VHH binders against p49116. Designs and how they scored, part 2

Target 1, 238 residues: p49116
Amino acid sequence: EGPLLSDTHVTFKLTMPSPMPEYLNVHYICESASRLLFLSMHWARSIPAFQALGQDCNTSLVRACWNELFTLGLAQCAQVMSLSTILAAIVNHLQNSIQEDKLSGDRIKQVMEHIWKLQEFCNSMAKLDIDGYEYAYLKAIVLFSPDHPGLTSTSQIEKFQEKAQMELQDYVQKTYSEDTYRLARILVRLPALRLMSSNITEELFFTGLIGNVSIDSIIPYILKMETAEYNGQITGAS

## First folded at step 1 (VHH)

Design bA2 (framework vhh_brivekimig_d4)
Fold by ESMFold2-Fast, scan of step 1:
Structure bA2 (fold): chain B 238 residues (1-238), chain A 121 residues (1-121)
Amino acid sequence: as target 1 above (238 residues)
Amino acid sequence: EVQLVESGGGVVQPGGSLRLSCAASGFTFSSYAMSWVRQAPGKGPEWVSSISGSGGSTLYADSVKGRFTISRDNSKNTLYLQMNSLRPEDTALYYCAKWGRSLEEFLRDYSSQGTLVTVSS
């Protein structure tokens, strides 16, 4: 029937905790990341095509792709978050841990590689000057991924992904008509999202909120939240 | 030295109530989010609830939502879990957890002995 995404799905506005502390701490980082995660899940839940797949499929899709959605959200909101400042603080702590021999060198290398991949991804998106419509469709493409193990209804998921790809193509061709290769440059960025460890994202951004459990274990609970609860998490009001 | 001491567990009949406490020391309590986690006999750990450092944000597992209330008193360095309408399925060892400010703190678990909650007739 209509387009996959409406103008309401293009609006993606992160409200940061205020004020920013003098020294970045786990509370500020986790609160900021939590707001972005809840904003991303509220965004996904609002898509009629997503709702049409049913609760079990919705849960499976978000559990499989939350890290990809979150990373796209980090790139989109990098300026609002002062993400470079957050990552610099984390890097400083990692370098201090290496010097003090507090953590395994192998583990620190894994985390540093993750941070460098994240920085590279965000920088590539910034250089391409990805707009709000493009981010919305890229998020839809990763959300409606039919190729995650264990998914059912894969043919319907694939159709929604193809619809997202088609609408992105139409948008880019109309809006950036003189840049023939823009769509190709955008799409080749997406495979890098699959190489980023959800476990490391969780350790960097979420352990201060959920303790000893994984994000994917709490996703079914987050998806069932009332709109007021999402708004509370997104704005920090309660 | 970081120390977390849980208390308040016991044996209660279905439909009963218990209030768990976690006394924290060795760190700036108000600067850390805190969580309650439980482990039922023969099962892995299950996240129950979390509260931000200021107390401004709370999250609950669906299995306990509407029945349990997480709270904290930063002046007393104490975390609480008010448990109402208890069910046999709530039987577990309950423990509180905190995470550090640096990456090394994220990668280190600070575990406690926990407090046992048994719901039986």
Scores: ipSAE 0.000, ipTM 0.182, lowest interface PAE 13.4, mean pLDDT 81
Fold by OpenDDE, second read of step 2:
Structure bA2 (fold): chain B 238 residues (1-238), chain A 121 residues (1-121)
Amino acid sequence: as target 1 above (238 residues)
Amino acid sequence: EVQLVESGGGVVQPGGSLRLSCAASGFTFSSYAMSWVRQAPGKGPEWVSSISGSGGSTLYADSVKGRFTISRDNSKNTLYLQMNSLRPEDTALYYCAKWGRSLEEFLRDYSSQGTLVTVSS
């Protein structure tokens, strides 16, 4: 079999909403996040191995790992998104809620810690200077995780994950031959993704997306969208 | 102030068609995804369909897929829902909603008039 990923899977270009407002309001944040979510899911769909798992299985995979994919996407697109500014805006909005006594102390702590974790993760990735290929393979490793409950075809998923890991290893050895421990440094970042709450991520970035509709519930529909339709969205074509 | 005004509802026979409209104001319409949500008597709100800001991407609930079509005209700040092959279970108040709003704001939108669709023989 051929490689799991090709050069076409390395491209991950996020188009931000235009125009950018002077004040980053909840609307702008949510729209930006939505675009990233779509991009991440459609990226997954573009992988032949992902398609080979079938609709039910690949839906289950995305449901299980969308937060991790999204977070990797945030890290990868941090500059174009001005992520620090977005997070600051979120904190500011949260502060308003605090002042209005809308949140419990415990909830405030949880949310603030989550924001901190996101920022630290993205900063750590930036410090490592992760390139597009490495991000693609990391996303693949995260996507093809066999350890989520309720998955079918776990043997095949594991095989794909191993393939992603091997290809990443080969790439790093080839591209960064002088950095002997680069692979290890990269991979040890992955556990941090599992510490992040998908619910809090959803609350921070997707508040009011579709009312009380969860990201989990809309994932199957996003995955059914035509790639051409998504591309049209990016290019501004209706 | 964000304003959303729904129209186009009415009474139709099963198998009939209606086209709903939502006039939007108070924000840059083309910059935000929009959704249709409905609430049937005695039931909670149900998501129906969504469309991206540019209109390039559309999503549908399984219950309406193949029958409903969401669209938008950004030059007119208007959201549309073409409903074909209507069924009695489609009877509901239909609301348009903007993505990226807080839950509180979304719920406030639900408090709006909406447009009533009644499908009955």
Scores: ipSAE 0.023, ipTM 0.321, lowest interface PAE 6.1, mean pLDDT 85

Design bA3 (framework vhh_brivekimig_d4)
Fold by ESMFold2-Fast, scan of step 1:
Structure bA3 (fold): chain B 238 residues (1-238), chain A 120 residues (1-120)
Amino acid sequence: as target 1 above (238 residues)
Amino acid sequence: EVQLVESGGGVVQPGGSLRLSCAASGFTFSSYAMSWVRQAPGKGPEWVSSISGSGGSTLYADSVKGRFTISRDNSKNTLYLQMNSLRPEDTALYYCARDLYGSGWYFDYSSQGTLVTVSS
């Protein structure tokens, strides 16, 4: 059968809220993160293999891997988002809390370690100069992970993951033929994604969500959106 | 103006339970993570627990994990801390705080505090 991903799945263009405020706030960070999350879910739902697994499996997969997809998206869109500026603002607020002796050091350490892991991941990807095709296949490998608890159709998911791995290998071997170790360097970055807490990611980036809404709640809603509605969310037209 | 008014403090025997409440006004409560912070006599402030704006994510200090439960009712603009299996070391002044950015690490508003005393 045909390839797992087409050229349309390589295109990943984030539109940021405008204008950027002089001093970052919860709402700007949340809107920026929400746009990236919406874009990431729209990307996933556009894959024919993903659609073939069915609605319930699609929801379970994205609930299990949204943090990994989101983190890959942060790395891919780091310059467009001015991610370093967002993280610096968060660190400054955290440092003020330490200096004012308001919170336990253990909690502050957990959040700082998460930010450091995120920065190191993004820096590693930038240093490797990961291209759009490589990002698309890394996201597909993460999306089609058969090893999350509670998943159905695990054999089909595993076959799609293996297809993504095979197509990534073919791409890297043809495009970077002189760099025999590039694929290995790329793949060893993926385990770090599973060490990052989805709970801390949600609170750092999505705490500005209005109403009684969690990421788990919005996932099935986003996946069921019509194309026009989904485009409105990622462009901020609604 | 932003107001946070706590209640539910008191004197309780070791092994007992208390439920603290924090009534919020002056802002969109569901848009903010909320935290509980305590200060024991002669010690600095200690973060206890945090809850995301939606209530979907909760975080606990190791010292209270398994004994305390944070929750919120966004329809009532109220934050709760259910404290079970209380110990003398839980004796402290307890504050609720609006957690800017979430995760229990930055607060822009806090309550005046309510005293919880655990003694035989």
Scores: ipSAE 0.000, ipTM 0.116, lowest interface PAE 14.5, mean pLDDT 82

Design bA4 (framework vhh_brivekimig_d4)
Fold by ESMFold2-Fast, scan of step 1:
Structure bA4 (fold): chain B 238 residues (1-238), chain A 121 residues (1-121)
Amino acid sequence: as target 1 above (238 residues)
Amino acid sequence: EVQLVESGGGVVQPGGSLRLSCAASGFTFSSYAMSWVRQAPGKGPEWVSSISGSGGSTLYADSVKGRFTISRDNSKNTLYLQMNSLRPEDTALYYCAKEGYSSSWLGFDPSSQGTLVTVSS
């Protein structure tokens, strides 16, 4: 059988809302994040191996890993989004909220720890200068995770994950032959994705998008969305 | 000058309902997400719910999911919180808050007076 991913699966281009606001605001950030989420889910549904698992398995996998996919997307699109500026602004607001006793200390602590971990992850990926092929395979590795509770077809999912790992290894060894330990440096960063709360990600980035349902609840609809509907979501067109 | 005025609080029996309102002025209401935040006696503020500027997107704390509904009327610059199946632990001062990176977007405006909700037999 052919490779797990084709060259078309390497292309991952986020189109930002325009114009850029005079100052950063929740609406701009939430629209940017929603575009990234839809792009990430559209990317996943385009993979033949993913399609072959069937709709029920597809929904379960994406529900389990959307936060990991989204976080990888944030890292990959960090420059386009000016993510470091966004995170710095949020941290500054949280520091001011602590000083003025405006929010629960426990809640502020949880959110600040999440932002710190997210920023550290994105900085680590940037320092490694992870390329488009590497991001595509890392996303495939987290997508085809057989170890989430409640999954069926775990043997097949595991085979696709192993295939993603092997193809990433082949790519890195051929492309970055002078850096013998590059693959190890990349892979040891993946476990950190599972330590980040999907609930905090949802609060930070999707306050302006979720509607009357959680991200978990809209996933089946996004995965079944026709191309025209998908394009409408990422451009805001009706 | 951002001004937020909460109303609709009162004393209600467990299992009862209340609808809170927040009248907003001093900013372009439809351009900002809005939140409800509550503060129980002797405790810090707890975020309850948020709604996008258009009203198309909402988010709720786990403790209120399925019981509370946030909504807004941008033509009247008013934010609402419909509270159903009220419990004694919902007893708190309820505040509305303007969200944004120029203010506390995670949810508390110290200029707000709040509206008191007491759930008691």
Scores: ipSAE 0.006, ipTM 0.159, lowest interface PAE 10.5, mean pLDDT 80

Design bA5 (framework vhh_brivekimig_d4)
Fold by ESMFold2-Fast, scan of step 1:
Order: structure tokens, then C-alpha cells, then sequence
Structure bA5 (fold): chain B 238 residues (1-238), chain A 121 residues (1-121)
């Protein structure tokens, strides 16, 4: 039995929409986020261990963790996305929505709290200078989470998660041998991902400004897409 | 150049049926998911339904589930929307779009003129 992840699973390259608008708008934000979501789903689907769990388990697993995978993707791609600029544009839109009496004060506080948690998470990952191998294994750890309600094959999922943790430990010990506390600092960041609402992520990046569709409804469809369709979604190819 | 040409709209009474068609050209039709989007007068665009490139997977908005059926004929490069049990609220310009991406459903993301569906007595 070989490694859980191959070198192809370390490569995670987001292609941003072009041309970039003079002013950020909902269209650009949603397209950027959608490309990252499809890239994340394509990444997960390409893992042999993931495919071995079967279609029903794959769907349930991704429905449970897509927000954690997406958030790790935001952190990993924060620089190429200019994520801080996107978040500033979202904050500006929320402030305008208060003035137009379109959103309650309680909802705005909830959304702002989510944005601050996201910023803190991305800043902590940046300060740790997480590399591509570390991100790949962190994504694998959250993907193979056996503790979500309703999952079957939980023993096999736990085995794959443990394999991801062991391979991450081996990598960190060999690559960052002088930093005894690095692995611990990385792993204590992961619980924060589960405290961030998938509904608020969906509102901010996908449907809050443009209306229709649930990420939950598209996950089974995305996981069944042909490779050519994935490539079209993540590159915007015509 | 991608071209999408919708047809099949018209005026029907509540409870009636219509079949919309979209003729696609300028790309490999079978390699792309296709969607139907509608825009009622004075409202923003509303996603209606999507179908995978092979036709093996379909998605529907809650407002149309059980009433509308999306299908495609890859040999003819044509997308269809069978609309049954039509309601006055279904009155809109209907557009077909290439892809499943949320932003593909905005009118600015495609050049088609749409087909008008009016449900009235």
C-alpha cells in the first residue's frame, strides 16, 4: 500500500478569472470562489483512497466537510486571490446593506464575526508559512473525518485519516527538523474550521448576492462530472 | 464564437405546457453542462435547472421540481426544457446558458436573447 497522496495531489493551482474588473463585484467574487470550490472537489475526487469509499460515502463526506476544504483552499490561495481585497469588498457591501435596511443588525454581526474568524485563520496559516505538502495533508485530514453524523465505513475513513496524520508527521519531521513544535502549531489550527458556518460561507462567496442554488444540491453533481467539465469550470475555458 | 438560440416560448393558460429548445453552436456541446435561467419583469435572474454533459445528472430549483424536466440531445446540439403545470409565477424570459457556475446565470455572462413565456388566462 503506497502513500495516501501522490505528488499530483500536492499541486493546487487556482486560475483566477480574467480580465480583473476595475472594481470588485459579486460576479468576480462568485466566479473566483466557484473555481476554488471546483478545484477542491476535483482534488478530493482524484484521491484513490477517497474513490475506494464509494459514491454514497464520498457524497456524505464532502457534504460534511466542503466548508473546511474550501476554507483551507482560501488560506492556501489567499495571495493569488487577493483574499483581503475580496473580504474588504464584502464588508463594504454589508455596511451598505445596513443603510438600505436589507439585513438585520444581528445577521450582520454574525457575518462579520465569520469574516474575522476567517481572517484570523488565514493569518495564522500565513505566519506558519504552511507549504504545499502540509496543505495537501491538512486537506486530507479534514476530508477523511470519521466523526460526522450519518457516515458509514467510519473505520476505513479513520484509517485514511490516521495515514494522513502519520504522513504529515513524517514530512514535517524530515523537512522542518529544527522546529520541534511546528506540527503541534499546525494541528491546533484545524478545530477552528468546524466553528465556521457553511451557510455563511455560501452567502458570502456563492449565493448571498446572486440568489439561487445551494452548495449541498450541487455536490453530488460535481462529484460525477467528467474531467473535461472540471477543467472547464476551474479555468473558465470556452 | 459561442451561440445559444432559445425558442418554444409563447402564451399559455395556467395548467398548460410548453417545451423550450436551445440550439447550441461554436463549442463541443457534449463536453459542457447546460442550464436554464429565467428573468421575470423587474426581477433578477433565477436559476431553473441544469444537466450534465452526458445527460446523466440533473438539478432543479425547488420552485419547479416535479413540474419541469430538463433534457438534451447531444447528436443535435440541443437543450430542452419541458414545462408542465405552468403557473402565472413562471412568466419570464427563459435563457439557456453553458455551464453550471453560478455567475454563468447572469444575463451579462451570455449573449442570447431568450424566449418569452407568458402564463395568463
Amino acid sequence: as target 1 above (238 residues)
Amino acid sequence: EVQLVESGGGVVQPGGSLRLSCAASGFTFSSYAMSWVRQAPGKGPEWVSSISGSGGSTLYADSVKGRFTISRDNSKNTLYLQMNSLRPEDTALYYCTRGLRYFDWLPSDYSSQGTLVTVSS
Scores: ipSAE 0.012, ipTM 0.393, lowest interface PAE 8.4, mean pLDDT 83
Fold by OpenDDE, second read of step 2:
Formats: sequence, C-alpha cells, structure tokens
Structure bA5 (fold): chain B 238 residues (1-238), chain A 121 residues (1-121)
Amino acid sequence: as target 1 above (238 residues)
Amino acid sequence: EVQLVESGGGVVQPGGSLRLSCAASGFTFSSYAMSWVRQAPGKGPEWVSSISGSGGSTLYADSVKGRFTISRDNSKNTLYLQMNSLRPEDTALYYCTRGLRYFDWLPSDYSSQGTLVTVSS
C-alpha cells in the first residue's frame, strides 16, 4: 500500500470571487464560502483511499466532518480570503438582525461566541505556522474519523486515519526535526474543531438558504461533480 | 448594479414543457455559479437547480431531477432552465439568482421579479 496522500493533495488554492465588492455583502461571503466548501469536498474526493470507501460511505464521512474540513480550510485560506474582514462583515450583518429583533439574546451570544471561536482557531493555526502538508494531513485525519455515528467500514476508516497520522508524524520529524513537540502542538488543536457547531457555521456563511436545503443535503451532489469542472468554476473559465 | 431578469414563464398542461431564461448583467457572469429557485403559492421558497460558472457541473433538487435541465450561455450572459414533464406541483414563481444558493433575506438589489409558471389541466 502506498502513502495515503501525495504531493498533489498538498495543493489547496482558493480563488476568491471577482471583483471584490466595496463592502462585503452576504452574497460575496456565501460565494466565497461555497467555493471553499467545494474545494474541500473535491480535495477529499481526490484521495484514493477516500474513493476506495465507496460513494455511500464517502457521503457519510463528508456529512459528518464537513464543518471541520471547512474550518480547517478557513484557517488555511485565511489570508487569501481576508477572513478577519469577512467575519467582521458577518458581525455587522448580525448587528442589523439584532436591531430588527430577529434573534434572541441567547442566540446572539451563541453566534458571537462561535465567531470568536472561529477567529481564535484560525489565529492559533497561524501562530503555529502550519504548512500545506500539515494542513493536508490534518484534513485527512479529520476526514477519516471513525467515531462518527452511522458510519460503515469503520475499521477501514480507522486504518486510513492512522496512516494519515503516521505520515504527518514522519513529515514533521523530517521537516521540523529541531521542534520535538511540534506534532503534539498541532494535534491538540483538533479538539477545538469539535466544539464548533455545524449549524451555526452554516448560518454564518450560508444563511438564508431557501427552503429546507442544507449543506448536508447537497453534499452528495457536490461529491459527484468532476474536479476539472470545479476548476473551471473557480477560474471563471467558460 | 447586479441585474437578473427572468422570462419564459406561462401556462402549460401537465406533461408539458417550458424553457425559462435569465438575463444577467452587472457582474462577470462566467465567474459565478447560478441557480434557479421557485416559490409556490402558499409555500416557502424552494431551491431548484444550480450550475457552475463554466457550466460543466450541475445540481438538482430531487423534486425536479430527471425532468429539469439547467444550462447557461456565458457569451450571452444568460441562464436557462428547461422544464419537461411538468406537474401541477411545479406551479410557482421562478427566480434566478447568482451563486450556488439563494437567500430569502438578501437585500432587494439581488432580487428579481421572477417568471410565473402555471401547470394546470
């Protein structure tokens, strides 16, 4: 068996919508988030081990971890997407909702805390100076989590997660040999992802979706799209 | 200013077909995914379909899958929805929107008038 990830899985380039508006409106935020979501899903799909699990299992995995993948993506792409500015814009929009009494005080608090957690997580990752390889392996570890309810092939998923962890360890030892505890510092950040509500994330970045459509419901369709087609969408190529 | 203008709606018999169009302006059309949404009388808005910027990837709601086809012509800045095998439950005001998703609370500047589709015997 070959490695879980290759150099091709390290590349994670997000292209922002163009042109950037003078002010970050809800649409721009949603579009940016959508692109990141697609990029994250298609990244997962590009992993041979992921493909080997079959479509049903793949879908279940992504449904279970999309928020974590998305959040790691936010951290990784924070500079390119000006995440702090986006989050500030979201807060501003939220303030408008507050003024209109659309949200309860408790809900406002929850949402604001979530925004804080997102920002803090991304800042912490930036402080650690996580590189592209480390992000790729972290995403793989998150993706191949066997502890989600309702999963099939949990033994195989666990095996893939172990592979991801081992490869990360090898990489860190090789690349950061003088930093003995780097691996531990990186891995201890993962629990923070589990503290974040997928529902609130969806509301922040994908708020106002018409009907009962959810990220959960569209994941199977996203996973069926071809990567080449997605690239065309990102670049705006016809 | 972003502008979206829908057309092609009308009255059709069950089993009939219609083709909707959406003319887009005020932004780089090919750089954005586009979507169709609909609102039936007495019901909330419903997502129908989405298409990638390049047109290579499409998404459909289960309710319309196999019957509707979304497409686009980037040279004309136009989005299309071919609706076949129409059913009474497809009766709705149809809107096009920029992006993969439609937001019911978006500012009015992103809203359009829509085009009415009525399916009745």
Scores: ipSAE 0.016, ipTM 0.352, lowest interface PAE 7.2, mean pLDDT 85

Design bA6 (framework vhh_brivekimig_d4)
Fold by OpenDDE, second read of step 2:
Structure bA6 (fold): chain B 238 residues (1-238), chain A 121 residues (1-121)
Amino acid sequence: as target 1 above (238 residues)
Amino acid sequence: EVQLVESGGGVVQPGGSLRLSCAASGFTFSSYAMSWVRQAPGKGPEWVSSISGSGGSTLYADSVKGRFTISRDNSKNTLYLQMNSLRPEDTALYYCAKDRPYYDILTGQHSSQGTLVTVSS
């Protein structure tokens, strides 16, 4: 069997909306987040092993792990996104809601803690100086998680996850031979992803997606979207 | 400037049919997937259907699947929505849009006026 990932899966280039506004409005934030979400989903779709699971199974996987994939994407694209600025803008927008008494004190606390967790996670990844290959494998490990409820073909998913882990290990040993414990340092970051609420992430980044439509509900459609069409919408001159 | 103009809305009885049209200008129509979105009174926008740039792929919300058909004529820069077996819950203002991953809900900035569909006995 060939490798789970190829060099083509290492490339993860996010194109930001242009021009960047002087003030980051909700629209800009949502657009940026949506682009990242789509990029992440289409990345997953480009993996032959993912395709081999079939449409129903791969949809279920993405539904289960989209928040984790998205968060890894945020970390990976933090610089190009100016993530700190985006998060600050989100906080500012939330302040307006606070002033209008639209949120309970408990909810405000939850949301602010979530933002903190996101920032901390991304900062931690930056400190580790995670490279494109490592991100690709981490995403694959997260994607092919067999421990989500309701999944079919769990044995095959587990096999793919193991393959991702092995390839990551080989890569790290080869590339970072002097850093004996690098793999362990990287992998211990993954649990932090599961502590993050997908609902809060959705609220922060995707408030303007499609009315009250959830990310969960649109994932099948995102996965069916042609990559060429997506790219055309992002790069094409409107 | 991107312009989208919807038409074909009206009042119909339950079980009736309507065909909506969307005239597009200001961009290369065939290069973009297109979507229909609707907004019922007092509700947020709801995605209805999408069609690929070439027209080779179509997607539908579960609520309209089997009843609505999306199509396009790239030579006319026009998007269509054939609505059959209409129900009262289909009552909404219908908008066409480029198939983007998000909609500006907060600002209400719809690029178009939409066309009103009312299903009532």
Scores: ipSAE 0.014, ipTM 0.278, lowest interface PAE 8.4, mean pLDDT 86
Fold by ESMFold2-Fast, scan of step 1:
Structure bA6 (fold): chain B 238 residues (1-238), chain A 121 residues (1-121)
Amino acid sequence: as target 1 above (238 residues)
Amino acid sequence: EVQLVESGGGVVQPGGSLRLSCAASGFTFSSYAMSWVRQAPGKGPEWVSSISGSGGSTLYADSVKGRFTISRDNSKNTLYLQMNSLRPEDTALYYCAKDRPYYDILTGQHSSQGTLVTVSS
């Protein structure tokens, strides 16, 4: 059967829009987030096990877990993105939205709570010093989640998730042999991803001049894109 | 200087047909894939269809397969969407997008004003 992931699946290189503006704006934030989303979808598409599940299953699976994959990507690329600076700019924009009476106080509270949860998650991953192999396997565990409503081929998905878990265990035990509890510390971080709202992620990172975007609606397009067109999206080339 | 201008929308009865057009300027049209995206009232954008720069490859959302046909005329810098067997749920503002449909949707860059399609009896 071979391994679930190869060394090519460990490579996860985000190219940020350049130049970075003096003042962060919605355009820069959305473009940065879009590149990360596309990189995450391309990563998933490249996995032979994922392709073997078929087009309909692939679409359903990514629709169910894109927020978890995106959040793991934010944590992995936090330094490259200067994520703390982006989150500070978003907070500033939210304060302006309160002043313009565009959002209720309850909604602002929910969004701020989400930002704090996101910061805590990224900080916990940074403290654990999660490496590229560990991130690849965590993304695979999240991707091959058999427990989302409406999925078909759940037995096959579960098999791939178990394989991801076994390969992560093998990697951690061999690479960090003196840290007996490292795998447990890593795995207990994953449930937090499911407590984060995909709707709030869309509002924070994917709001453009035309309003809020449904990521669910664009996923089928992203998964069916040809490689050359996909590479254009990642680099921002026109 | 990328400009995209949609036209051809209107009111049509269920089962009817409409042909949408997108006039493109400011870029080498034949070098870029083009897409149609729609947004129904109170809902987010939904990808509808895409066509490669040469016109050799087309993709469709499951909801429109067999009913809609995307095409292009590179000599006229124009993208088309032939919509047949229209349903009330096809009611939406339809947008044309250049090669980076997510970017137009997510950032507002190269966003057009769209053309309204209303399917009602």
Scores: ipSAE 0.000, ipTM 0.204, lowest interface PAE 13.6, mean pLDDT 81

